VH-VL binders against Eukaryotic translation initiation factor 3 subunit M (eif3m). Designs and how they scored, part 18

Target 1, 160 residues: Eukaryotic translation initiation factor 3 subunit M (eif3m), of Schizosaccharomyces pombe (q09722r188to347)
Amino acid sequence: DDEQSFAFLLEAVKMDNSTADEAVRELVQRAVNSPKYFFFDDIVTLPPVQQLEQSTLQLLGILSGGMTDDYVSWVAENHAHCQHQKFDEDAIARKMKLLTIASLATQAPNNTLSYGDVAKSLKIDENEVELWIIDVIRAGLVEGRMSQLTKTLSIHRSSY
Key: E = the ipSAE of ESMFold2; O = the ipSAE of ESMFold2 at other seeds; V2 = 0.75 times the mean of E and O plus 0.25 times the DockQ between their complexes.

## First folded at step 7 (VH-VL; framework fv_axatilimab)

Design r5 (from p5 with heavy chain Y102W; at its last look DockQ between E and O 0.89; V2 from the best seeds 0.00; counts 0 for: pae E 2.1 > 2)
Fold by ESMFold2 at other seeds, look of step 7:
Structure r5 (fold): chain C 160 residues (1-160), chain A 118 residues (1-118), chain B 107 residues (1-107)
Amino acid sequence: as target 1 above (160 residues)
Amino acid sequence: EVTLKESGPALVKPTQTLTLTCTFSGFSLSDRGVGVGWIRQPPGKALEWLANIYWNDDKYYNPSLKNRLTISKDTSKNQVVLTMTNMDPVDTATYYCARIDWGYFDYWGQGTMVTVSS
Amino acid sequence: DIQMTQSPSSLSASVGDRVTITCLASQSISSYLAWYQQKPGKAPKLLIYAASSLQSGVPSRFSGSGSGTDYTLTISSLQPEDFATYYCQQSYSTPRTFGGGTKVEIK
């Protein structure tokens, strides 16, 4: 019902640009914190959302088109803003790693993404890469086959 | 090895504009996620943060000095420049630049002493 | 602005002593706190970030603890090279602010 409540709130804000400020802020808070919501272009372009604070708009822009390092730089200067808006910094950090892998997968030449490129982009040990790839596949952002022998992900589909 | 070095005038007169350059090596502001900040320390006093600039050109200033400070970068030259207008004797300090990584100042330059006196 | 109050302003201790330095923030800073060491005539050196994480290359005798508004730097066994002034700094809110410093002198 939390997922259904979020979906109703999102559709209400999409349908009615006069939605109350409190509802718009709740929508944004729930979207950025949600482990299941990934498509922020749908939120950042909403007229009531565009009236929010510059720091919030910067975060939504990062979530819609940025990479992990954009978030790391932004959050380093915005911890108090996250606290005030009740943005879960760790949940967003995880989301940004998944979105980064999905972006790399979409751009990967010959539909092959090396574990080394993932590790470099996420600033993680290469031995952590397969766990993150499993997570991005379970999130439905990428479909493919992992090879521990070649240290690559062969991409079959990308939905991001 | 990561190194940073501050350069600029050792002496300025009140009301003049100070321009400081941080030249660094061992990293680049084309590397995602890093930044450079400026911090000053008056003689015998505590440290005071001035400004940060990040690889993506995002800039943050100490609000008490906001209208006096400008920070910029030249990624090709591995340089960050700080300009501070309307200098006053209370601005006499050692000025440091430092790399920002994970939001913290992990490598610092040796500092440059700037005296404001007439 | 978040005020950072450091205690004590100075202390004198013997080699081998356990030394604690405290830092009190005027509001919760959620562990977004760093500790720096500065020797006379030198630039500061990062010791601890995120309140408790030890920076690479820093001796393990240094540790950080605390949460909310109250933070502590501990030197478990003071060495002669630890003569320095120590600063805390919050990175929770702009402007980043530093404590007033604690000067540690070896007896």
Scores: ipSAE 0.600, ipTM 0.835, lowest interface PAE 2.0, mean pLDDT 91
Fold by ESMFold2, look of step 7:
Structure r5 (fold): chain C 160 residues (1-160), chain A 118 residues (1-118), chain B 107 residues (1-107)
Amino acid sequence: as target 1 above (160 residues)
Amino acid sequence: EVTLKESGPALVKPTQTLTLTCTFSGFSLSDRGVGVGWIRQPPGKALEWLANIYWNDDKYYNPSLKNRLTISKDTSKNQVVLTMTNMDPVDTATYYCARIDWGYFDYWGQGTMVTVSS
Amino acid sequence: DIQMTQSPSSLSASVGDRVTITCLASQSISSYLAWYQQKPGKAPKLLIYAASSLQSGVPSRFSGSGSGTDYTLTISSLQPEDFATYYCQQSYSTPRTFGGGTKVEIK
């Protein structure tokens, strides 16, 4: 079970600051590539993780609090690093779009997020926004109600 | 219309510090996702990348020159500044600034020739 | 550092010719490659990014291909304005590096 194996690895690294370098790198690789892992503050703060390469720490910082544009600029300077660390650039790009929507939702005034603001932040056509919002809801990052008439998401809850 | 223009001295003496300014229009470094880089070309030789700076103040330097280079920006003036210390005759080149979009240099200034001689 | 070797270093061609320029990287660069055109006294101009994507405003007679270490720029029917020097550049690894150039001259 890959999901249970990842959970055991994460807990092992959390419990022991002396965890082997290869296990720490495997944890980070699986977390950044996973379509289902989103909460990178839990990883960034781990002392063994703080010993990794600066480029990896920059990526984890982007995943814990950045936006899509931060990743786009970082990856443009770090293609070789991603190749060597086996980071899946496309999987991370998709994850960053979901995390960006979740961040916008958490900060949205009056708990209302316009499709226009999402499209601008993700640099996508507005006609793509509803599919991304469905995905962010399915990921469990945001609870809310979409309105196609007003082109908005009314936010009930944001977990991010 | 995106334009960039380099300015600075045409002649420097060995050991002096070179300061080059890139002034640009048609975009701003307050716009997310863009950057500006510096590239040089010695007469008759290959282009050599020097440094990049992004809207969020992230900076990247050619490792072979990193102890000599400093890049900075002034977003309100639409300027990027490169300084290069301890100039040597081998640093004689045309120096270009260029906009970075998606990791590629899509618009370039016309370049400024800098000669290093005593 | 990744070395970029262009061939040929120069070539002579006539208007209407099909021209092919090769760029060889010292290691795989996973298609993170650009092609630039530089005319005398002018700055380089981006033609191709990501090995095969045509920059906006660039004529469709220009195309890029290749993968791994081997990359090619093709001009399908050379025009008078295409006589220039062409450079490849990898964006895979720091430092970004350029090829030595290929000068395309009038035959």
Scores: ipSAE 0.580, ipTM 0.835, lowest interface PAE 2.1, mean pLDDT 91
ESMFold2 (binder alone), look of step 7: mean pLDDT 93; pTM 0.945

Design r6 (from p5 with heavy chain I100L; at its last look DockQ between E and O 0.98; V2 from the best seeds 0.77)
Fold by ESMFold2, look of step 7:
Structure r6 (fold): chain C 160 residues (1-160), chain A 118 residues (1-118), chain B 107 residues (1-107)
Amino acid sequence: as target 1 above (160 residues)
Amino acid sequence: EVTLKESGPALVKPTQTLTLTCTFSGFSLSDRGVGVGWIRQPPGKALEWLANIYWNDDKYYNPSLKNRLTISKDTSKNQVVLTMTNMDPVDTATYYCARLDYGYFDYWGQGTMVTVSS
Amino acid sequence: DIQMTQSPSSLSASVGDRVTITCLASQSISSYLAWYQQKPGKAPKLLIYAASSLQSGVPSRFSGSGSGTDYTLTISSLQPEDFATYYCQQSYSTPRTFGGGTKVEIK
């Protein structure tokens, strides 16, 4: 079971600072590429992970607290690194858009996030915003209600 | 209307430090995701990438020149500065600054010719 | 460093001709490649990014193709204003590197 093996690997690295380097690299690769893993603070703070190369640590920092533009700038200089580490650039780009919406949701004044602000932050056409909001809700990062009439998301809960 | 312009000395003596300034308009390094890079072209030869700086102050250098190059920005003045130490006649080239958007150089300055002689 | 080899180094063609310029990378660059046009005494101008995407304001007669190590710039119908030197550039790995250029002369 791939989900069970990932959970086992994460738990092993969390409990044993002497975990083998290849296991730590596998953990990072699987977390970064996974469409279901979003909380990178749990990984970036692990001592064996902090021994990895600077480019990988930069990516993990972006995943733990950055936005889409941080990733776009980083990946523009790190395509070879992604290929060598088997980081899926497209999967990460999608993940970063979801995390960006989640971050905007937690910061939204009066628990209301405009479609215009989402489009600006993700550098997408406003016509695409509702599809991304549906995806962020399905990922479990945000709870809320969309209004096509006001072009806003009313936020009930944000997990990020 | 995006424009960039290089300024600096036309002549530098060997061992001196070169300081070049890129002044730009039509965009700002407070705009997320953009950057500015430096590229040079020796007379009759291929283009050579030198350094990039991004809006968030991330910096990248050509490894063959890393110990000689320093790139910095002043966002309030719309300027990026490149410093290159220990100049040598082989560094004679036209120096360009260019905007980075999605990692590609989409707008270039006119270039400034720097001759290292005597 | 990734070496970028352009072919041919120079060519002469007539207005209306189809022109093809090739760029070979010393290793796979996964389509992280740009094409630039440089006229004498001027800065390079971006034509194509990501191997095949046309930059805004560039005439549709320019197109890019290729993958892996082999990339091509095509001018479908050469115009008098296309007299220039063309460069490819990879952005896959540091340092970014440029090809040696292809000089296009109008007959």
Scores: ipSAE 0.717, ipTM 0.876, lowest interface PAE 1.3, mean pLDDT 92
Fold by ESMFold2 at other seeds, look of step 7:
Structure r6 (fold): chain C 160 residues (1-160), chain A 118 residues (1-118), chain B 107 residues (1-107)
Amino acid sequence: as target 1 above (160 residues)
Amino acid sequence: EVTLKESGPALVKPTQTLTLTCTFSGFSLSDRGVGVGWIRQPPGKALEWLANIYWNDDKYYNPSLKNRLTISKDTSKNQVVLTMTNMDPVDTATYYCARLDYGYFDYWGQGTMVTVSS
Amino acid sequence: DIQMTQSPSSLSASVGDRVTITCLASQSISSYLAWYQQKPGKAPKLLIYAASSLQSGVPSRFSGSGSGTDYTLTISSLQPEDFATYYCQQSYSTPRTFGGGTKVEIK
């Protein structure tokens, strides 16, 4: 099905540096649009991927190590590129918010991430933060416990 | 309160290099996601985009002018600098700097008139 | 480059009239369009972003609509302070480009 075909495509590109250009572009498009794929170092380092357009490589770099604001600035200059490559701007924006929380969690001092810091980094109202934290936990990127009383996330594990 | 102000020479001779400085307050280029752009308007004519620079030092130039333009920032001074080489009388215009937020120019400076003549 | 064609180039209207200005893009710009007002001797002022979103502090008599290649700025009840030139600008593709402007004169 779609998860099996994506896994096959990723494995095929990993194993063969001469993979056809259309397969490489399909891999990238499916990865950036997928609500379930988060680990872009595996893609950005592939030699056939490194031959793609500079705008695409910039996006993959943002997905592998950047924050939401990096994407917001990039997409503001790359709307036409996203349309041509069939990159779903809204799906990527959502993915970037999840990845940003995961990055903040990995760096959080004392394994404690405040809702205020999340709200500031995502540029959202603090009352939206818990729903985003639930989503990042459901995505398997962070494991922890929320406290509405202290407005914090106590981090047990971050896999990003 | 967000403000921007352009400064530079009012008169430049043909072939010389123009340097314009945008000094702003009410925001910083250490604020993630924002940028500053430059736009010009020849007398009685339409606006023309020149260049953008973002907090992360990403830069974008109008391709028709790319070899003539350099944009840079000094975050600690709240300044963005535009240089334009090989000035010509057709470059006579009012030059504006403006803040970029979510890709739109939401605050503009007052503009500075630059005349290029012999 | 994406050409932006504004129509009309100028118009005269009375206070209270509904005014419509159009902007035609040479290709689809997917609503990545802004409208600016510029009064003589002043900098442009952002009115509308993302084709239809009203900028903070702009009177509600201004509205934007359209999609694809065709975009419209509407002033629902023209006021004396609306005497200005109006520009559209696309932010879909580099280089960003502006329309030629529409001068609005109050009769």
Scores: ipSAE 0.688, ipTM 0.865, lowest interface PAE 1.4, mean pLDDT 91
ESMFold2 (binder alone), look of step 7: mean pLDDT 93; pTM 0.939

## First folded at step 8 (VH-VL; framework fv_axatilimab)

Design u1 (from r1 with heavy chain I100L; at its last look DockQ between E and O 0.99; V2 from the best seeds 0.81)
Fold by ESMFold2 at other seeds, look of step 9:
Structure u1 (fold): chain C 160 residues (1-160), chain A 118 residues (1-118), chain B 107 residues (1-107)
Amino acid sequence: as target 1 above (160 residues)
Amino acid sequence: EVTLKESGPALVKPTQTLTLTCTFSGFSLSDRGVAVGWIRQPPGKALEWLANIYWNDDKYYNPSLKNRLTISKDTSKNQVVLTMTNMDPVDTATYYCARLDYGYFDYWGQGTMVTVSS
Amino acid sequence: DIQMTQSPSSLSASVGDRVTITCLASQSIYSYLAWYQQKPGKAPKLLIYAASSLQSGVPSRFSGSGSGTDYTLTISSLQPEDFATYYCQQSYSTPRTFGGGTKVEIK
């Protein structure tokens, strides 16, 4: 399946920094498009990945430590690059929203993240926030309890 | 109420460096996702994009103008500055600054006319 | 660079006419296209973004359509304030490029 094929490719590139350019590009394409891959520090630090185009390196940096607005700004200047590399702009936008919530959760004072702060950071209606929080919990990035009455997420654990 | 205003010299001699300042209000470059760009229009001719600068200091330049352009910002002053070196009479144009929203220029300044003549 | 070819370069029309302006890109731009209106001595004004999305405050008589390389701006019933020059602009690839403009004049 695609998950098993990706894991094999990732291990191959990790073990041999002289891996062929086509394989490195395929690894990056699959990682950025995957709805299940979130930890881009492991990819950015690979020597053959560091030889890729500056635009690709910028995107990987955003995925490893940026917020949704970093991606929105980057993609506005990189539509052609995404088409050429077969990066799925919408899949990446979705991933960035999940990563943004995970980042907010890690920084949340008193382990409490307000729905208002999430809505502001993602530039979405507050009534959409609960679904995004469910998705970030399903992705394994955050563990916590939602309260619709207080419009908050009480964070028990964040692994991002 | 988003507004932008260009300022700079109306007349520049060939080979001189042009410095233009865009002063804006109703938004800030501390606002995440915000960008400001520069566009010029020679008299009676089409618009030409020059450069963009983002809130996070990412910068993009029109490659046809090589290394003649430098864009910078001062967030505390709500200003963006464009510098263009080695001016030539063909650079005579109205210069606009504009805000980018999702990659599109949604608010423009009034423009400032720059004439390059010996 | 992606070349944007506008047609016609100018046209004369009467109030109430339906006006259609065409913009042809030298390669596919995947609907990353804007339309601007510019009156003499004024800055351009954004009308349409993303090929077909109407900018806030723009009258509904303006519409955009197209895909791939071929894009169209339509004014369904021309008004006196619509006499201007119209520009398309692609935001797909750097550098952003504009069409040559279409001047719409009163007949």
Scores: ipSAE 0.752, ipTM 0.895, lowest interface PAE 1.1, mean pLDDT 92
Fold by ESMFold2, look of step 9:
Structure u1 (fold): chain C 160 residues (1-160), chain A 118 residues (1-118), chain B 107 residues (1-107)
Amino acid sequence: as target 1 above (160 residues)
Amino acid sequence: EVTLKESGPALVKPTQTLTLTCTFSGFSLSDRGVAVGWIRQPPGKALEWLANIYWNDDKYYNPSLKNRLTISKDTSKNQVVLTMTNMDPVDTATYYCARLDYGYFDYWGQGTMVTVSS
Amino acid sequence: DIQMTQSPSSLSASVGDRVTITCLASQSIYSYLAWYQQKPGKAPKLLIYAASSLQSGVPSRFSGSGSGTDYTLTISSLQPEDFATYYCQQSYSTPRTFGGGTKVEIK
C-alpha cells in the first residue's frame, strides 16, 4: 500500500547516500503531501535530500520547525515551484496548521493552551478552534482535554 | 491605517548607486507574514517588480537585476531600503514601495521619481 | 519570465458602458493574478486578487474572471471616477510581471 511503499522508500534513502535523484524527490513529494506524515527532521537531515533545490529545502525547514505564517510567506513566492514539484499547496497548508498547534502545545505554560492563542496563531475565527484541536488530537500530535467553560486545552502529552 | 512613503534623490548620474528608503506605518515587519516590495514604472511604460523582503528577512529579487539590487530592513524604524548599483538612463522611473499581502501588493506608497541623466 | 499581454492598450467609453479588459499570460498562471487601477499621478490600487476575489473597499461593479492563460477585468457600469489605467499582474512565478496597461478614457 502507499504507507508501506513510503516506509520502504524512506528506509532505502536512509541506508544509501547514493540513492537516485528521482527516488529522493519522490520521498520528499510524498512526505510533504501526506496528511499522515509530520516528522520532517528525519528527512531534512538526509545527505541526498540536502542536495535538492533551495526552495524545497526551505519548505522542509518550515515543516521541521516553522509556523503557518512561515509557510504562507514561502508559498506566496513559490507557487510555480510547487506546481513543478507536484507539492499540494492546500494539503501542506492544513499540515502546517496542525503542526503549529502542536508546537504551541509543546511550549504552552502550565500545559494550558488558550483557544485565543490558537486563533491568533492560525489567523482564524475563535469559533473554528475546536475543530482544529480535534484534528490535531486525531492526528496523534497532542493528547489533552478541551474545556468549553475556560476555552482552553489542558495538555496531557505532546508528541511533536 | 497603512501608509508607505518613498524617499531618495530625484536625480542620479549614470554609474552612481541609488539608495531609496521606504518608511511605513500601520504595520510592522515584526508582524509574522508581512512583506514589503519595490516596483518601478518608467515614464509611460509598464510596472516592473524589483524585490521583496519578508518579516523573517527572506529576500527575493528580479533575476534580471539581481546583481545590482540589495534590499534590507530596519524593523525598529519601520523602514525598508533598496540599493541599486550602476544606474543607467534606462533606469529612469517612478519607484514605489508596497506592502505584500498573500502575494499581492495591497498598499502602495505615492512613488518617487528618479531621473538618471548625465 | 511570464509575459503578460494586455488588450486593448486604450479605449474610450461612456458612463454606464460595460468595459472589458483582457490579459493573456504566456503560460498557465493558475489564477495567481491581480488587477490594479492607477489614476493619473497616483500609485496603483489593488482591485482584484486571485483572479476573481474583490479587494475590500472596491465597488462591486468591478469583477475578475478567467483561468489558465486568459483573464478578464470587467466594469459592469462605467463611472466617471473609473478613468484610469488598469494593469494585470501575475504572482505565479518569479519575477512577478505586469501587463502593459489599458487606459480607459471617459467620453
Scores: ipSAE 0.751, ipTM 0.896, lowest interface PAE 1.1, mean pLDDT 92
ESMFold2, look of step 8: ipSAE 0.726; ipTM 0.888
ESMFold2 (binder alone), look of step 8: mean pLDDT 93; pTM 0.941
ESMFold2 at other seeds, look of step 8: ipSAE 0.725; ipTM 0.884
ESMFold2 (binder alone), look of step 9: mean pLDDT 93; pTM 0.943

Design u2 (from r1 with heavy chain V34M A35V; at its last look DockQ between E and O 0.02; V2 from the best seeds 0.00; counts 0 for: pae E 9.6 > 2, placed apart)
Fold by ESMFold2 at other seeds, look of step 8:
Order: structure tokens, then sequence, then C-alpha cells
Structure u2 (fold): chain C 160 residues (1-160), chain A 118 residues (1-118), chain B 107 residues (1-107)
């Protein structure tokens, strides 16, 4: 299946630091566009990946530890790069919102993340926050309990 | 209310370095996603983009001028500084600073005219 | 660099006229295009972004359209305050580049 073929490609690049440039680029393209791949430290640290263009490395850095605003700033200067590399800007934008919530959840004091903080970080209406939190939980990035009364997410586990 | 204002010399001699300061209010470059850029316009001619600086200190330069340009910010003063080396009469223009939103210049300063002449 | 070819370079029109200005990109820019208005001695003002989205505070008589390489700015009923020079600008690829301008004058 596509997840297993991606895992084989990732393992192949890990095992051979001299992996062909086309295979490394395919790995990166599939990872950034995939709605199911979220853990970019595994990719950004690979020596063959480190040889790619600075714009690609910047994106991978944002995906591994940045927030939505980092991506919005980057993509504003990199539309042509995304088109040439076949990076799906909208898929990445959605992924960045999910990763931003996961990052906020990991850093939340007392394991409690307010809907207001999510709305501010994602620059969305507060009434949209619950739908995004449902998506983050369904993606397996965060485990927790939502409360409409307190407008918070109580975090039990964050995968990152 | 968002405002920007350019300041710097009105006259520069050839080969000198031009330093322009953009002072702004109504937003801060410490706010995530904020960006300020510089654009110039020679008299009676089209606009030319020069450089952008982002809240996270990322910098982008027009490649045709990259060896001549340096952009920096002082977030505590709400200022952005552009330095252009080796000025030439062809660089005579009105210089604008502007705020950028999603890649588009949504608020502009009034501009400052810089003449390069002996 | 992406060249933006703007036409006409100037036009004369009367108050109430429909005005159309065109902008051709040297390659596809995927609607990453803005339109600016500039009056003499003043800074440009953003009118349209993303090819067709109206900037806040801009009158609804302004509209943008187009795709690929071909883009247009339309003023549906020209007003006295609309006599100005108009510029297109692509934000698809660095460097950001502008068209040569279209001067709209009173006939």
Amino acid sequence: as target 1 above (160 residues)
Amino acid sequence: EVTLKESGPALVKPTQTLTLTCTFSGFSLSDRGMVVGWIRQPPGKALEWLANIYWNDDKYYNPSLKNRLTISKDTSKNQVVLTMTNMDPVDTATYYCARIDYGYFDYWGQGTMVTVSS
Amino acid sequence: DIQMTQSPSSLSASVGDRVTITCLASQSIYSYLAWYQQKPGKAPKLLIYAASSLQSGVPSRFSGSGSGTDYTLTISSLQPEDFATYYCQQSYSTPRTFGGGTKVEIK
C-alpha cells in the first residue's frame, strides 16, 4: 500500500547515504504532501536530504518544529518552488495547522490548552477550533478531552 | 492605524552608500507573520522590488541587486534599515517601504526621493 | 525573472466609462497577482490581490479576473478619483515584478 511503499523508501534512504537524488526527492515530495505523515525529524536529519535546495530544507525545518505563521511566511516567497517541486501548498497548510495544535498541546501549562490560544495561533475564528481539535485527535497527534463549558482541551497525550 | 515613513538623504554622490530607515507604527515585527519590504520607483518609470525582511529575520533580496543590498530590523524601535552600496545615477528614484500581507504590499510609506548626482 | 507586460500604456476615458486594463505574464503565475493604483506624487495603493480578491476599503467598481498568463483589471463605472496610473505585480516567483503601468486620463 502507499504507506508501506513510503516506509520502504524511507528505509532505503536511511540505509544508503549515497541514495540517488530522484529517490530522495520522491521521499520528500511524498512526505510533505501526505495527509498521514507528520514526523519530519526522521527526514530532515538524513544526510542525502541535507543536500537538497535551501528552500526545501527551510520547509522541512518548518514541518519539524515550526508553526502555521512560519509556513505562511515561507510559502509567500516560495510559490514557484512549490510548483516546480510538486509540493501541494494546501495539503501542507492543513498539515501545519494540525502540527501547530500538536505543538501547542505539548507546551500547554497544566496540560490545558485554551481554544482562544488555538484560534490566535491558527488565525481562525474561535468557533472553528473544535473542528480542528477533532481533526488533530483523529490524526493521532493529540489525545485529550474537549470542554465547551471551559473552552479548553485537557491533554492526556501528545505524540508531537 | 498602520503607518510607515521613510527617512534618509535626499542627495547621494556616486559610489557612496545609501542608508534608508523605515519607521512604522500600528504593528510590530515581533508579531508572528509580519513583514516589511522596500520598493523603488525611478522618475516616470515602473516600480522595482528591492528586499523583504520577516518577523523571524528571514531576508529576501532582488537578485539583480543582491550584492549591493543589506536589510535589517530593530524591532524595539519599529524600524527597518536598507543599505545600498556603490550608488549610481541610475539608482535615482523614490524609495518606499511597505508592509506585506500574504506576499502583497498592503500599506505603503509616502516615499522618499533620492537623487544620485555629483 | 517573470516579465509583466501591461497594456495599454495609456488610455483616455470619461467618467462613467467601463475601463479594462490587461497584464500578460511571461509564464504562468497561477493567480499570484495584484493590482495597484498610484496617483501623482503618492504611494501605490493595493486594489486587488490573488488576481480577483478585492482589498478592504476598495470600491466594488474595481474587479480583477484572469488565469495562467492573462489578467485584467476592470473599472465598471469610472469615477473622477480613478484617474491614476495602474500597475500589476506578480508574487509567484522572486523577484516580485511589476508591469510597466497604465495611465488612465480624462478624455
Scores: ipSAE 0.491, ipTM 0.815, lowest interface PAE 2.7, mean pLDDT 91
Fold by ESMFold2, look of step 8:
Structure u2 (fold): chain C 160 residues (1-160), chain A 118 residues (1-118), chain B 107 residues (1-107)
Amino acid sequence: as target 1 above (160 residues)
Amino acid sequence: EVTLKESGPALVKPTQTLTLTCTFSGFSLSDRGMVVGWIRQPPGKALEWLANIYWNDDKYYNPSLKNRLTISKDTSKNQVVLTMTNMDPVDTATYYCARIDYGYFDYWGQGTMVTVSS
Amino acid sequence: DIQMTQSPSSLSASVGDRVTITCLASQSIYSYLAWYQQKPGKAPKLLIYAASSLQSGVPSRFSGSGSGTDYTLTISSLQPEDFATYYCQQSYSTPRTFGGGTKVEIK
């Protein structure tokens, strides 16, 4: 039902450019904090969203096309902003790691993404990579087959 | 109908402080989400953003000019005031005020030409 | 600061031509881009916001596209009233910055 109320709010803001500022801020807060919402191009382009404060716009830009290190740099300068806006920094960090893998998968030559490249981009130990790949597959962002022998993900589909 | 109009001196001597007033109608800067900004354009040159002031009195300045600029509002008069200190001939430009809606300058004043000359 | 590089700086075209103007940002601006038209002696007028959204009252022959660092304004069929200078502007980062302008002259 939480997904339903979010979907209603998103559609309301999409259909009415004059949506009240408080509703727009709630939409953004729920989107960035949601473990299930990943497609921020739909939010970035909304006219009422673009009237929001610059730090919020920068975060939404990073979520729409950035990588984990863009978020790490942004949040280091924006902890107070996140507290004020009630942005869950840890939930967003997790989301950025999943989006980074999805971006790497889209760019991967020959539809093959090495565990080493994932570990480097996420700044994690290579032995943690499979858990993150499982998470990105469960999120529906990537379909593929993992190989322990070659330490790679063979990408069958990317939704991102 | 949203309108904005700039007023202030057409001529300023070097080192003087320029004061410009933006008077607007069709919206109020006490309305949540409203923003007014200032932009200048030297003759034959590109536009340069100067400052914004928000309905909640938040203020943002172009860092290259921050020490010279002050922006304020008088919501009861529907006015925004920009002051710029230590004027120099390179500051000769047309100065515009504009409303920001949806993150972009959607209504502009006609502009006021300010010449800085000895 | 984010530099906005417009090209070309000027162009001449005939009525009915398709015209394209490009803006290159010095870093990603995530579609936080506007296009303005300025006629001689007049204030700029907003044409396109959010890279591709058409401002109300703007003719549909104007369109915007692009993402990341590369953005384009297109006039699908140039009209006599489109003689003007066009500016892009990023609103991703402070200071907000404008391109150098593209002067469109009708032959």
Scores: ipSAE 0.007, ipTM 0.611, lowest interface PAE 9.6, mean pLDDT 88
ESMFold2 (binder alone), look of step 8: mean pLDDT 93; pTM 0.936

